# Ledger of designs, part 213: VH-VL binders against b7kms5

Target 1, 80 residues: b7kms5
Amino acid sequence: DTFETVRNTIRIESEVDESLRQLCHEERITKETWLEAAYLYLCEKPEELAQVIQLAQERLSQRKAIADYKRAKTMQERFL

## First folded at step 13 (VH-VL)

Design va27 (framework fv_miptenalimab)
Fold by ESMFold2-Fast, scan of step 13:
Structure va27 (fold): chain C 80 residues (1-80), chain A 124 residues (1-124), chain B 107 residues (1-107)
Amino acid sequence: as target 1 above (80 residues)
Amino acid sequence: QVTLVESGGGVVQPGRSLRLSCAFSGFSLSTRGVSVGWIRQAPGKGLEWVAHIDYDDEKRYSPSLKSRFTISRDNSKNTLYLQMNSLRAEDTAVYFCARTSFDDSLGLRYFDYWGQGTTVTVSS
Amino acid sequence: DIQMTQSPSFLSASVGDRVSITCQASQGIRSYLAWYQQKPGKAPKLLIYAASTLQSGVPDRFSGSGSGTDFTLTISSLQPEDFATYYCQQLYSYPWTFGQGTKLEIK
């Protein structure tokens, strides 16, 4: 009847964080319990889980592309 | 003890309708992560998933059967139904009722209990 | 739809043999794979789920391995009661699909 928990820290986009905070405030839940519930729900819905994973892969690719561009721009600016 | 017992099979002419029943015991369809569905097997062929109904009444169908078949349940009777309309010779099969369980630690489903099946023969 | 292909379709073996049956998915299904045994005239029986987890009550001569697209069911020492048809199933995406089956017969 007692949960064992682990503490971790995540970085998400500011707009997404603001939207999630508003949802949690309105529904009287926490980000921790929302994440836990969302993952557990999706694990029993494989078709929906696959769609979420695809979106996650797309967002990760976008972040990497942006990071690579910024890095290249900084190196050029510093050298030249 | 979990049991599932199918009934309602028989010989029927093409174009007619037939309703199968599955009486289950030893579990509740209101239990999160539990679903019950239908799997069929044509003579000499393999297994084909037909439809399932989840604890929250979410229904999923094989795309080729969705227009003709309807899955439903009656929780007060612990009974699952499959309404089959516009039957074709290709629907001739043994129809099994089966339960899925959900493994929380692994995050996935599996068919753990099966009924003995009821035979549907569509013949003209 | 995800296509599940088993090989071989027919397998002849003797009691005491080690046999393996392979199942291939047309796309990645992680570990969302189950194996079933079916004897003539009877319902399928769950042997393994999550690709490698043995169902309670199933003899430990049965084992499963693999992930993604390639999976194997192994029987380490074939017994007379093991001659049956074996099916794999993916439960990753709807519609749920089964392999065509592998009929294991006595040599």
Scores: ipSAE 0.006, ipTM 0.648, lowest interface PAE 13.8, mean pLDDT 87

Design va28 (framework fv_miptenalimab)
Fold by ESMFold2-Fast, scan of step 13:
Structure va28 (fold): chain C 80 residues (1-80), chain A 124 residues (1-124), chain B 107 residues (1-107)
Amino acid sequence: as target 1 above (80 residues)
Amino acid sequence: QVTLVESGGGVVQPGRSLRLSCAFSGFSLSTRGVSVGWIRQAPGKGLEWVAHIDYDDEKRYSPSLKSRFTISRDNSKNTLYLQMNSLRAEDTAVYFCARTSFRDSLGLRYFDYWGQGTTVTVSS
Amino acid sequence: DIQMTQSPSFLSASVGDRVSITCQASQGIRSYLAWYQQKPGKAPKLLIYAASTLQSGVPDRFSGSGSGTDFTLTISSLQPEDFATYYCQQLYSYPWTFGQGTKLEIK
């Protein structure tokens, strides 16, 4: 009769979060239930899941590149 | 530079079939987030979306046309096709080929590049 | 299907005028709206996407506003090359649908 839940803290791009909050408000669902439904739906569609994973990998690579650039720039400015 | 060029239009009799082609360059339809589709415009009328195909081969059709029209592609030739069967007078229109891509972090798509169109006239 | 209704269908204006055309969706479409310009005998050209974002290369006199069901395209100071037909399009739900168009003519 009861669901056991886990609390997670997630950091996502501000623009994406704003869009998702608007969707949840308009459809009268919560961010938590949308995340659960999206994952379960994609697990039933392996080809679509693969596309989402590819996008996630691209976004992660982009964030890492930006972080690396900022670190290098900061170090350069400190020493010059 | 991105270009799209339609061909295959002409005058055809009702009930016949016609295949339109769209040769594109400056992008690949295998690129994630890219899609290409067909929009038509009857003489003196507005725009009507016909069909599109996504980089992952997902196909979407206007409900009124999906029984008679088929969209396909040949990535080796950078060419998009629209097979039109059982043509009717009301299919008379200029058929445009247009590209969409993901525009921002939200993944929104818009028709950012268009061909000049090819004219299809269904007349006896 | 989502119905897109433009107002007015015809608009007469003079060079230098500020003009606005509106687009109304039959249900909420968020900001999934684009505006296109079409000149006689030519393909449509994207002006604005995401309801208010100006496409690269489009003059600053064009602007878009609105969200949900009510949208407006504004031209702040009409130029001779702006006399054309304008279309809105919703990309929120399939099938994708266009407004009937607004023809902008010289007074």
Scores: ipSAE 0.007, ipTM 0.631, lowest interface PAE 12.5, mean pLDDT 87

Design va29 (framework fv_miptenalimab)
Fold by ESMFold2-Fast, scan of step 13:
Structure va29 (fold): chain C 80 residues (1-80), chain A 124 residues (1-124), chain B 107 residues (1-107)
Amino acid sequence: as target 1 above (80 residues)
Amino acid sequence: QVTLVESGGGVVQPGRSLRLSCAFSGFSLSTRGVSVGWIRQAPGKGLEWVAHIDYDDEKRYSPSLKSRFTISRDNSKNTLYLQMNSLRAEDTAVYFCARTSFYESLGLRYFDYWGQGTTVTVSS
Amino acid sequence: DIQMTQSPSFLSASVGDRVSITCQASQGIRSYLAWYQQKPGKAPKLLIYAASTLQSGVPDRFSGSGSGTDFTLTISSLQPEDFATYYCQQLYSYPWTFGQGTKLEIK
C-alpha cells in the first residue's frame, strides 16, 4: 500500500508566494505539506472554511477583472 | 452629478476639418477605469463607436476613422476634443460624448453617462 | 469586427404587454454586453450592463439575460414611456460595436 500523489502546477501571486516561502523556511515545512494540512484543518472548521472560500471567491473575481482589463488593452493595441 | 456637454458641430464642406468639444464635470479622468469617448449616429441610423481616451491618456479609435480623427483632452479645463480631418458625406451624424465606468469583477466597461450630442453635417 | 444583430428590427406592442428583444453576436463575447434605450432626439440611456445587471434608477420591469452569443432584453409589463429604440452593444473586443436597433412602437 503506497501514498498516491498528483503533480500540480499552480499560479499564485508573487507576493503571496514570497510570504509562504518565508513561512515554510522558518517553520521547516514544505509548500505541499502546508497546503495539505491547511485544507484538512479547515475541513474540520466549517465557519473558518466558509470565510476562506469567500476570500478565494473575492480573489478570483479580482484576478479575472485584472486579466480582462489587460486582455482588452492588448486587443486594442493589436487592432487599433 | 455627472454632466457632459458637446459643442462645435455645424455645416462643413467635404474635405474640410472640424473640431468638437465636450465639457464634462462631476468626475475626474484620472480615475482608473474611467474613459471618455465619442459615439456618432447618422440620421435615421444606429450607433457607431468613434474613439475614446482613458485616464492615462491612452487613445483608442475605430479602425476606419483612425487615419482622419484625433482624440485629445485638457484636464485643466475638463474638456475632451475630437479633431476630424478630411470630412466626407458619410461623417454626417450627431456626435455624442459619453463616459465609461468600470465593472471591476469582470474588468468590463459600459457607457453610463451621455451628452445630448452636437450635429455635424458634411454637405457640398 | 464583431457583428451584433438584433431581432426584431421593429416591434409593435400594447401597454401591459411582456416584450422581448434579442441580440446575437457573431462570436462569443462572454457577458460583455450592454443595453441602451434611446428616445427620438435624445441621447441613449444605459439600462443594463454585464448582460444582466440593472443600472441604478432603471425600473425593475427591465431585465437582461444570456451569455456568449445570445442575449435577451425583456420588459415584463410595458409602460407608455418604454416606446423607444433599443440597442445592444458588445464591449468585449475593439472596435466596440452596436446592434442595428429595435424600434418599439405602440400597437
Scores: ipSAE 0.000, ipTM 0.607, lowest interface PAE 19.8, mean pLDDT 85

Design va3 (framework fv_miptenalimab)
Fold by ESMFold2-Fast, scan of step 13:
Structure va3 (fold): chain C 80 residues (1-80), chain A 124 residues (1-124), chain B 107 residues (1-107)
Amino acid sequence: as target 1 above (80 residues)
Amino acid sequence: QVTLVESGGGVVQPGRSLRLSCAFSGFSLSTRGVSVGWIRQAPGKGLEWVAHIDYDDEKRYSPSLKSRFTISRDNSKNTLYLQMNSLRAEDTAVYFCARRSFYDSLGLRYFDYWGQGTTVTVSS
Amino acid sequence: DIQMTQSPSFLSASVGDRVSITCQASQGIRSYLAWYQQKPGKAPKLLIYAASTLQSGVPDRFSGSGSGTDFTLTISSLQPEDFATYYCQQLYSYPWTFGQGTKLEIK
């Protein structure tokens, strides 16, 4: 009858969103089903899951570094 | 810069059909993240979302209206339409056309520009 | 559907007053809430989006706060042009729903 789903709100890089949207359009799938399939596939492949987690940690570190730089720059501009 | 102008309202008898138009300018519905839709307001009542259509032609409707109303667009004319079938007295309202923007850095949704509305009266 | 309930439905105030209008969602909507102002015979005007972000061109006497289920719109020093009906809207889940409105009138 009715499928049970949860709506998640996430923010991702514009270039990644654009690339994923192109893939979904070309393959006739949705972002939701791609995310579900990707996660389920990786859960069956612990070594590959570990590599994905490492990439995620690296990207998070890069975002924090950029945020830290922007905060420092804002402080300089505001007080100089 | 951005404008939306509704037309097509009028007085109609119950059971009839009516098509509303919304001419927009200052943006393209082909722009990623942009959508346009219809919100109505019955006399002396609050706002009720009717339907919207996204840049990728995805359509969404109020559950109570989707069997009778159809939203469509013509990008070559920069025009949005609402086809209303089997009209009832409770459809009497001012129908507003509004744009949803996705240009926000937060990626959030909101109706940032509204037309002046067109009045639909369903009575015998 | 997510139900949006505003309090109060009617509010009487004087120019210069600080007034607050509340909006409660029947379930969590994060910060996906907007506030609109509507004057008689006119279209609604966006005041605040993302619960607390002021729309360009809106006076800074307007402010929004809250997240999840409880939200507040505040006007810090009421002006004559602020007498209007105010609506909150959740943009988190379809169907999008509005509060019933709060009519702000002169005391």
Scores: ipSAE 0.000, ipTM 0.579, lowest interface PAE 17.6, mean pLDDT 84

Design va30 (framework fv_miptenalimab)
Fold by ESMFold2-Fast, scan of step 13:
Structure va30 (fold): chain C 80 residues (1-80), chain A 124 residues (1-124), chain B 107 residues (1-107)
Amino acid sequence: as target 1 above (80 residues)
Amino acid sequence: QVTLVESGGGVVQPGRSLRLSCAFSGFSLSTRGVSVGWIRQAPGKGLEWVAHIDYDDEKRYSPSLKSRFTISRDNSKNTLYLQMNSLRAEDTAVYFCARTSFYSSLGLRYFDYWGQGTTVTVSS
Amino acid sequence: DIQMTQSPSFLSASVGDRVSITCQASQGIRSYLAWYQQKPGKAPKLLIYAASTLQSGVPDRFSGSGSGTDFTLTISSLQPEDFATYYCQQLYSYPWTFGQGTKLEIK
């Protein structure tokens, strides 16, 4: 055999997921094959990959800030 | 069993043109993810990337050479070409053709197979 | 253009020595770096790609490390056949650029 697959559980923002589902429906592809193709294509285009990584880093930073805020807010509301 | 063999080098006067060929076997430039390019090396100097062509015919050039050099291919003959115009003394070098690996391995490019090189001497 | 600077440009070492050659990029290139060995009169040979992945058929005394701007090629125990010039190359941004080369002389 050549390839084996793995099952992943990922969480994507609702608006992004809706947009991706629409793209996959219009182009008659699956989210799995789009993800594989996107990664492979970007690895062949280093300058484009760098832009994607920068965006990913920014989004990760935003998610961490939001998570930290929510934790602090929950503690404040429960213990004050 | 991948081979690349350069030809077409020789002695040429400044201002003239020369076309190099690279005959390859063991792979096809029509195969998705395959790329082939030219790297040159002046006597006693280091390596310099010249030009690159992808399986989808996308061409990239060293900015200093783009106006004088043209890369092309003939898939039916499994041959890569480099057309060099307005040659200068500083173009004197060994010209290697080399293949990059398939993207399907790791999604990264690197020159995995090289030809032996063909010598271009620009001299009066 | 991304400039690749190798250090040292020339070194001599004894058989059995551990040798390291460094390569510095003028801007971040992630792991888009390859190392090549060129023996006198021959075409270059790929040693390492993706900064740290050893090419099939290359002896395991060769290793690569680093990411971003600073990279190192290490030969753990020099052999006489390692006499050669070594080049790094960034494949992150066009134009692709090589370091100036490091000439290794084995005493």
Scores: ipSAE 0.007, ipTM 0.650, lowest interface PAE 11.8, mean pLDDT 86

Design va31 (framework fv_miptenalimab)
Fold by ESMFold2-Fast, scan of step 13:
Structure va31 (fold): chain C 80 residues (1-80), chain A 124 residues (1-124), chain B 107 residues (1-107)
Amino acid sequence: as target 1 above (80 residues)
Amino acid sequence: QVTLVESGGGVVQPGRSLRLSCAFSGFSLSTRGVSVGWIRQAPGKGLEWVAHIDYDDEKRYSPSLKSRFTISRDNSKNTLYLQMNSLRAEDTAVYFCARTSFYGSLGLRYFDYWGQGTTVTVSS
Amino acid sequence: DIQMTQSPSFLSASVGDRVSITCQASQGIRSYLAWYQQKPGKAPKLLIYAASTLQSGVPDRFSGSGSGTDFTLTISSLQPEDFATYYCQQLYSYPWTFGQGTKLEIK
């Protein structure tokens, strides 16, 4: 083999996954190779990498807010 | 757990200076999109934003206070400061330290954690 | 500066009531609005951010709506612990400004 690979499990928002799946289908690439290419490209573009990291931080905060809301709603329904 | 604890308040004469401190834990001011600031509340009155400092050391002030107040931080001590000069009776208030965070791709800001406040009384 | 005006300034209500507090910005602020609850002698507590997003740990009887210039905080069924002062804040433009506050008191 020319490449050693590792298996990773990642959870992506379903809307994002659908969009990415459509892109991969149209361009005839895989999600794995798109992820590798995107990361490698951004590593060579520090300003663009910084913007992507900011978006990632925003999305992580949004996920936490949604998880917190669902937890609070469960507490209200079951424990309040 | 995120905590912020203010200190340095007290009774001070008009025209004098006072420095407030805010010891924080559970986060870093080096985190992109995070800022820490001061909000004050005069007795029986509403909330007034004073100043904030963000992760890249950009400082913003209420226009009416910019000439007299200076915000700074010491990341090695996880501490935020507010230097208040030329104090006036109208500066009498509880001073809260609070952290901002943001939501969504549009970066909507909000104060998610607040300290208990420290009381500053400017009187003769 | 963007002026934030709350209505009403004082609100008397009973446990179980549905109450609404309105906040009006002097210019458009999109969804850059937060709501805070403050009890006597305590620091403010974040209730809602981004105009309509509920903060973790806040009961879902609290809801926020609106965008642009007109915003509403609603408590669907008032509880004893909800008697407090409520503040809106715009975080769209510096200086950041708060409404004058709405004191919710027992009828």
Scores: ipSAE 0.000, ipTM 0.599, lowest interface PAE 20.7, mean pLDDT 86

Design va32 (framework fv_miptenalimab)
Fold by ESMFold2-Fast, scan of step 13:
Formats: C-alpha cells, sequence, structure tokens
Structure va32 (fold): chain C 80 residues (1-80), chain A 124 residues (1-124), chain B 107 residues (1-107)
C-alpha cells in the first residue's frame, strides 16, 4: 500500500525521550520514522530482535513493579 | 506456490571447485524478513546448516566452511548460489536450498520450504 | 556453538502409539526451536516452529512443548506415514544447529 498511517499515543521514560529527540533533531528524522525503521531493521535480525523483546519485557515488568510499589506505599502511608 | 530447485551437483575430485544453483519461484528474495540458505546432509548422517543470505545481502556461514564457501544471489534471476572451493571428501552430501520465513512477534526464523536437494560427491 | 542433543536416537513403535522425542540445548534458546520430519530420499518438512506452533497443513496429532533448554515433540497416535526421521533445530544463535536426529521405526 501507499503510505497509510495510524496515530498512536505512546508514553516513554522522559530521559529516553530526551535522548531520542536529540538524535532525531541531529539526523533530521522524526520519532515516527525512527520507530518504523528500528522495528523493520530488528525484524530482519532474529537474535537482536529477541534481545530487544527481552529488554522490553524486563522494562515492562519494572514499570509494573514500580507502579505497584508506589500504590502500596501511598495506601500504607496515608491510610495506616 | 513456492518452489526451490537445486542444480549443479555432481562428482568432483578433491581440491576442485563446484558451484550450486537454486532456482526459486513464488517469492522474492528482496522481501523483508526472508532469507535463503543451504543445508547439507552427508550419506546416512544428519542435517548441517551451511550458509544463508538475507534480503539485505547479509551473509552468515558455518564457521568451519566460511573460508572455502561463498553464498550469493541474483535477484533478477531469482537464483541463489553456493560457490564451493577446495572440496574435500567430507563435503560429500546432498545440498538442500531452503527459505526461511519469520515469526514477527518473536523475530524467530524457520525453514518453511525446501528444495529436493542436489548431490555432491567428492571422490578420486 | 549450541549443541542440540535428541533422545532417543532410535525409537521403535506401533501404529496408534503415543510417542515423544526430546531435544536438549546446551544453553538457553528461549522458544527458538523448530522440528522437521524427513522421509527417506526426501527433503525435510517443517512440522513445528517457535517450539510449539504447528505449521499449517500438519496434522494436529503433532505437538511441541518446552522452552529454554528442554523441548519435546509428541505424536499422540502414530500413523503409518509418521515413520520417518525427526530433527530439532535451534535458530537462536549462529551457527544454527540441528540435533542428530531420531529415527522412528515400525515395531
Amino acid sequence: as target 1 above (80 residues)
Amino acid sequence: QVTLVESGGGVVQPGRSLRLSCAFSGFSLSTRGVSVGWIRQAPGKGLEWVAHIDYDDEKRYSPSLKSRFTISRDNSKNTLYLQMNSLRAEDTAVYFCARTSFYPSLGLRYFDYWGQGTTVTVSS
Amino acid sequence: DIQMTQSPSFLSASVGDRVSITCQASQGIRSYLAWYQQKPGKAPKLLIYAASTLQSGVPDRFSGSGSGTDFTLTISSLQPEDFATYYCQQLYSYPWTFGQGTKLEIK
């Protein structure tokens, strides 16, 4: 197909976003095209894609653990 | 439908060279995520991966064969090649060409289509 | 290199039997494991990829399980056409390696 696009809202860590914004500015590309290129490149590199998926799973687990911890701490400190 | 047909096998003397060809149809080697390669099988033995080439021309070889074998492709002819130099008796095998597809969510490859094989016999 | 070891190397069974073939990797390969069937004089045929995903057109009596280092191919009820040699392959790390094969013969 001719480029058909979809709009996504994503949330990433602020430090990662700052680094990516700097890269995109210096190289004159957009976050959208970088994301597309990175995904397409990694799909061609099975070993590298596997490593990235593992890191993504670890980061997701970390986010959930942090969210759970903050929720529990808030309840304990405010209501106990 | 996807087909792969090997050719170029035969009987050769030790130290000589031989080039195998694999004519394929039903897919393009320029398709992202697709790679094609060679797997060999010595008489009565198991399968041994030889080499593969990705759509972007990235080449990977079995470490023991890298110095003697060269994989290449010609997308305009839908043909894969294996150039085999300094052949030895232990290179005697049926050589299969095979296509990999991939499982995108894991980035995992697998050989989904295989040719019938071409026989290489290295003998004096 | 990652070594793939199949057990048993030879298996004798009867039609209707449930059989299992195991494959062990010398290091963790996640689910990057495929199973192939090869009949005498023919090219290998893909049965299972991603350790447990059945290839289209393959009968559902075939199943795969496992992750990491230990994998199993199971045939729930052997049919005459299933007597063949079976190979596992890891596609996690180069060089890609196959098990030595398991020859399934009629009892």
Scores: ipSAE 0.000, ipTM 0.622, lowest interface PAE 15.7, mean pLDDT 86

Design va33 (framework fv_miptenalimab)
Fold by ESMFold2-Fast, scan of step 13:
Structure va33 (fold): chain C 80 residues (1-80), chain A 124 residues (1-124), chain B 107 residues (1-107)
Amino acid sequence: as target 1 above (80 residues)
Amino acid sequence: QVTLVESGGGVVQPGRSLRLSCAFSGFSLSTRGVSVGWIRQAPGKGLEWVAHIDYDDEKRYSPSLKSRFTISRDNSKNTLYLQMNSLRAEDTAVYFCARTSFYNSLGLRYFDYWGQGTTVTVSS
Amino acid sequence: DIQMTQSPSFLSASVGDRVSITCQASQGIRSYLAWYQQKPGKAPKLLIYAASTLQSGVPDRFSGSGSGTDFTLTISSLQPEDFATYYCQQLYSYPWTFGQGTKLEIK
């Protein structure tokens, strides 16, 4: 092995994973190397990095909203 | 000891083709992280990367040369080739073959061994 | 393409001098930089890789520093055999590109 690495576990949307998996297969790369390359590339492109961060913030807000909805529905079903 | 020896250079007319060879010893192109490639240098000018081929048979080219130049190898003969088509006056240069190795901790490549070069002159 | 610019293009120095050559990348390349020495009529020789790692067999008077876009090659006490042309190279992104070279001449 030519790199010192750390092991990470991440959860992403199923459709995003499927698309990324297909891309990695076609281009003969791995998800881990794609993630490394994407981060390194974006760190050298401040304006593009800012746009990606904004999208990430929006997606995080959406996930929180979905979690809040699910929690409210569960409470309603249990106590009504 | 690692050695690389270029051959096949010469004087050729514009529009013609020429094939360069590089005989190597002391290493295997099948070794993970190793690749071999071509770098050229026009008279009185600097170095220009041309192409390389990796241990896993991945080929990379300078975009300006990809349409005219083809890199290949024959592992049974320990030989690297550069097929140069549609030669132009600006292709006049010394062509070096060189090996790259990997720096394990960072995945960086570097050209650690070079041949002495073979001269290509494109002239009428 | 990533453009590599060396400064100066020409440098005159005396034996025993400390000299520095700089190399600037048009975009960040982390530490994916190598330095080579070339003498007239000869192939280039690797001096430094990973911006600051000295190649085996290269004298300790050679050192490299920098990361990102700004890099420096230093020769701490110039010897007669060090008069040559020096090139930096980025190996971060294809196509790999070299600086234009710095010719180091005796004063």
Scores: ipSAE 0.000, ipTM 0.621, lowest interface PAE 15.9, mean pLDDT 86

Design va34 (framework fv_miptenalimab)
Fold by ESMFold2-Fast, scan of step 13:
Structure va34 (fold): chain C 80 residues (1-80), chain A 124 residues (1-124), chain B 107 residues (1-107)
Amino acid sequence: as target 1 above (80 residues)
Amino acid sequence: QVTLVESGGGVVQPGRSLRLSCAFSGFSLSTRGVSVGWIRQAPGKGLEWVAHIDYDDEKRYSPSLKSRFTISRDNSKNTLYLQMNSLRAEDTAVYFCARTSFYTSLGLRYFDYWGQGTTVTVSS
Amino acid sequence: DIQMTQSPSFLSASVGDRVSITCQASQGIRSYLAWYQQKPGKAPKLLIYAASTLQSGVPDRFSGSGSGTDFTLTISSLQPEDFATYYCQQLYSYPWTFGQGTKLEIK
């Protein structure tokens, strides 16, 4: 059989991507299957899932702060 | 067919210990995504989750019961145990064992099969 | 701990009626909610999991809806065998918690 799949485009921090790529190469798996396995495993472990969600929320907040800073800097340079 | 049968209940005095057993068939607790646990129900009251044990031997407890109760299993006998120590009147309940299965595509767990329960009465 | 609040605690209805039971979580639990039916002297029986997915063998007059914090179990046309106590449960975070139950009785 074959699984029905969906193609996703995901932007990941460079250092994280390099670490994950090394892990996948060493263990002979793909980023796609690692992501699937990680999600499915965490769904079985609600306490661990909650901690991951907290980390994700923190990282999202960090990305928003960076985006806001870049936007403000661009506007300042344009109008100064 | 999946079955779970509890045993070991009875009348005990406060401060004593009791061990419950749950004999199960139709599945293996070594199967990834499967867990079994205990849910209790005091007379005329609602359901309260007690403890569970996963396929990978990870154990989880209700915080109020963790110091007195221990969950364990014997996979070779397809049997789940609940060791209950320092029993109190408020531990009087029907104790059910139940299986969870993991619905992979939804990433969710639920108690799909339940035993009929065994009654524990803690009376002074 | 996540608190699960069921309402009503007691519901009187007649055969053929549509009834709804509500369950509220004290924090977001996504769709990690199950509904169980319990008849006197019997073990609970799974009706619905993932908030809205009907368990195999359960009549389609039962349905579940909701996500996050607000959930509803609906029985579209009560049958005599439906008079029982109903419980919701969150399986999102340990400790797993149940609602206090809704007793559905003949009017």
Scores: ipSAE 0.008, ipTM 0.675, lowest interface PAE 10.8, mean pLDDT 87

Design va35 (framework fv_miptenalimab)
Fold by ESMFold2-Fast, scan of step 13:
Structure va35 (fold): chain C 80 residues (1-80), chain A 124 residues (1-124), chain B 107 residues (1-107)
Amino acid sequence: as target 1 above (80 residues)
Amino acid sequence: QVTLVESGGGVVQPGRSLRLSCAFSGFSLSTRGVSVGWIRQAPGKGLEWVAHIDYDDEKRYSPSLKSRFTISRDNSKNTLYLQMNSLRAEDTAVYFCARTSFYDWLGLRYFDYWGQGTTVTVSS
Amino acid sequence: DIQMTQSPSFLSASVGDRVSITCQASQGIRSYLAWYQQKPGKAPKLLIYAASTLQSGVPDRFSGSGSGTDFTLTISSLQPEDFATYYCQQLYSYPWTFGQGTKLEIK
């Protein structure tokens, strides 16, 4: 009869966080309820869900590339 | 070729109703990411978004017009409609029918094709 | 509602001039901005979408820039056919809103 919730910590791009915070403030909702609603909505729309997954895969690849570059640069500067 | 052609405009008295039609070709409103809608322009004034309907039948309205205007479609006829009730002098405008589509994975929208417009004049 | 403030309302220029029109959103809209050109008695024509992407068939003298709240449409070398009214539009949040328009007139 009661909602069971889990606590999650997520790290997202600063610009995205700012935009989402503005949306949540304007619409009087929380990030948690927005995430729940967005996921549930997309699960009912397979073609839109596929587009979101593609975007997520692209963003993950970009983050990995940036992290790899920064790590390589730090190692070079520290040990050369 | 994508085309949109409006019809149904005319001169009507305040308080009356009028239904506009937009016949479109070269695309299907059932195509994911496509929406069609109405934008109006009062004489000598700027553009005002009225309403649109999405490929999945989701309807959106300008808040000031939602109580008096109804958007609908007939996919079998490739036709979009705007039912306008309780017309007022301030509804006098050219009414354009226009299409939007998604841009890639970003979900960006823009009005890429427009009809030539149909004129509605509300006067006594 | 997101208010779109467009300036100037009127702009007088000569053929060959570089002109800029600005558009300011009352809140952040990212890059969800389009620019349209309208000639007297005609329907608007899409020039630019996603703030800076040129629509196919539009001359490269047109360019768009900006993100968030401040946007600019630039015409690098005015041609006679460019004298028209220009509108910006945000497509970030409903209701969709347009700027008031900028009428570009021959000097």
Scores: ipSAE 0.000, ipTM 0.606, lowest interface PAE 16.5, mean pLDDT 85

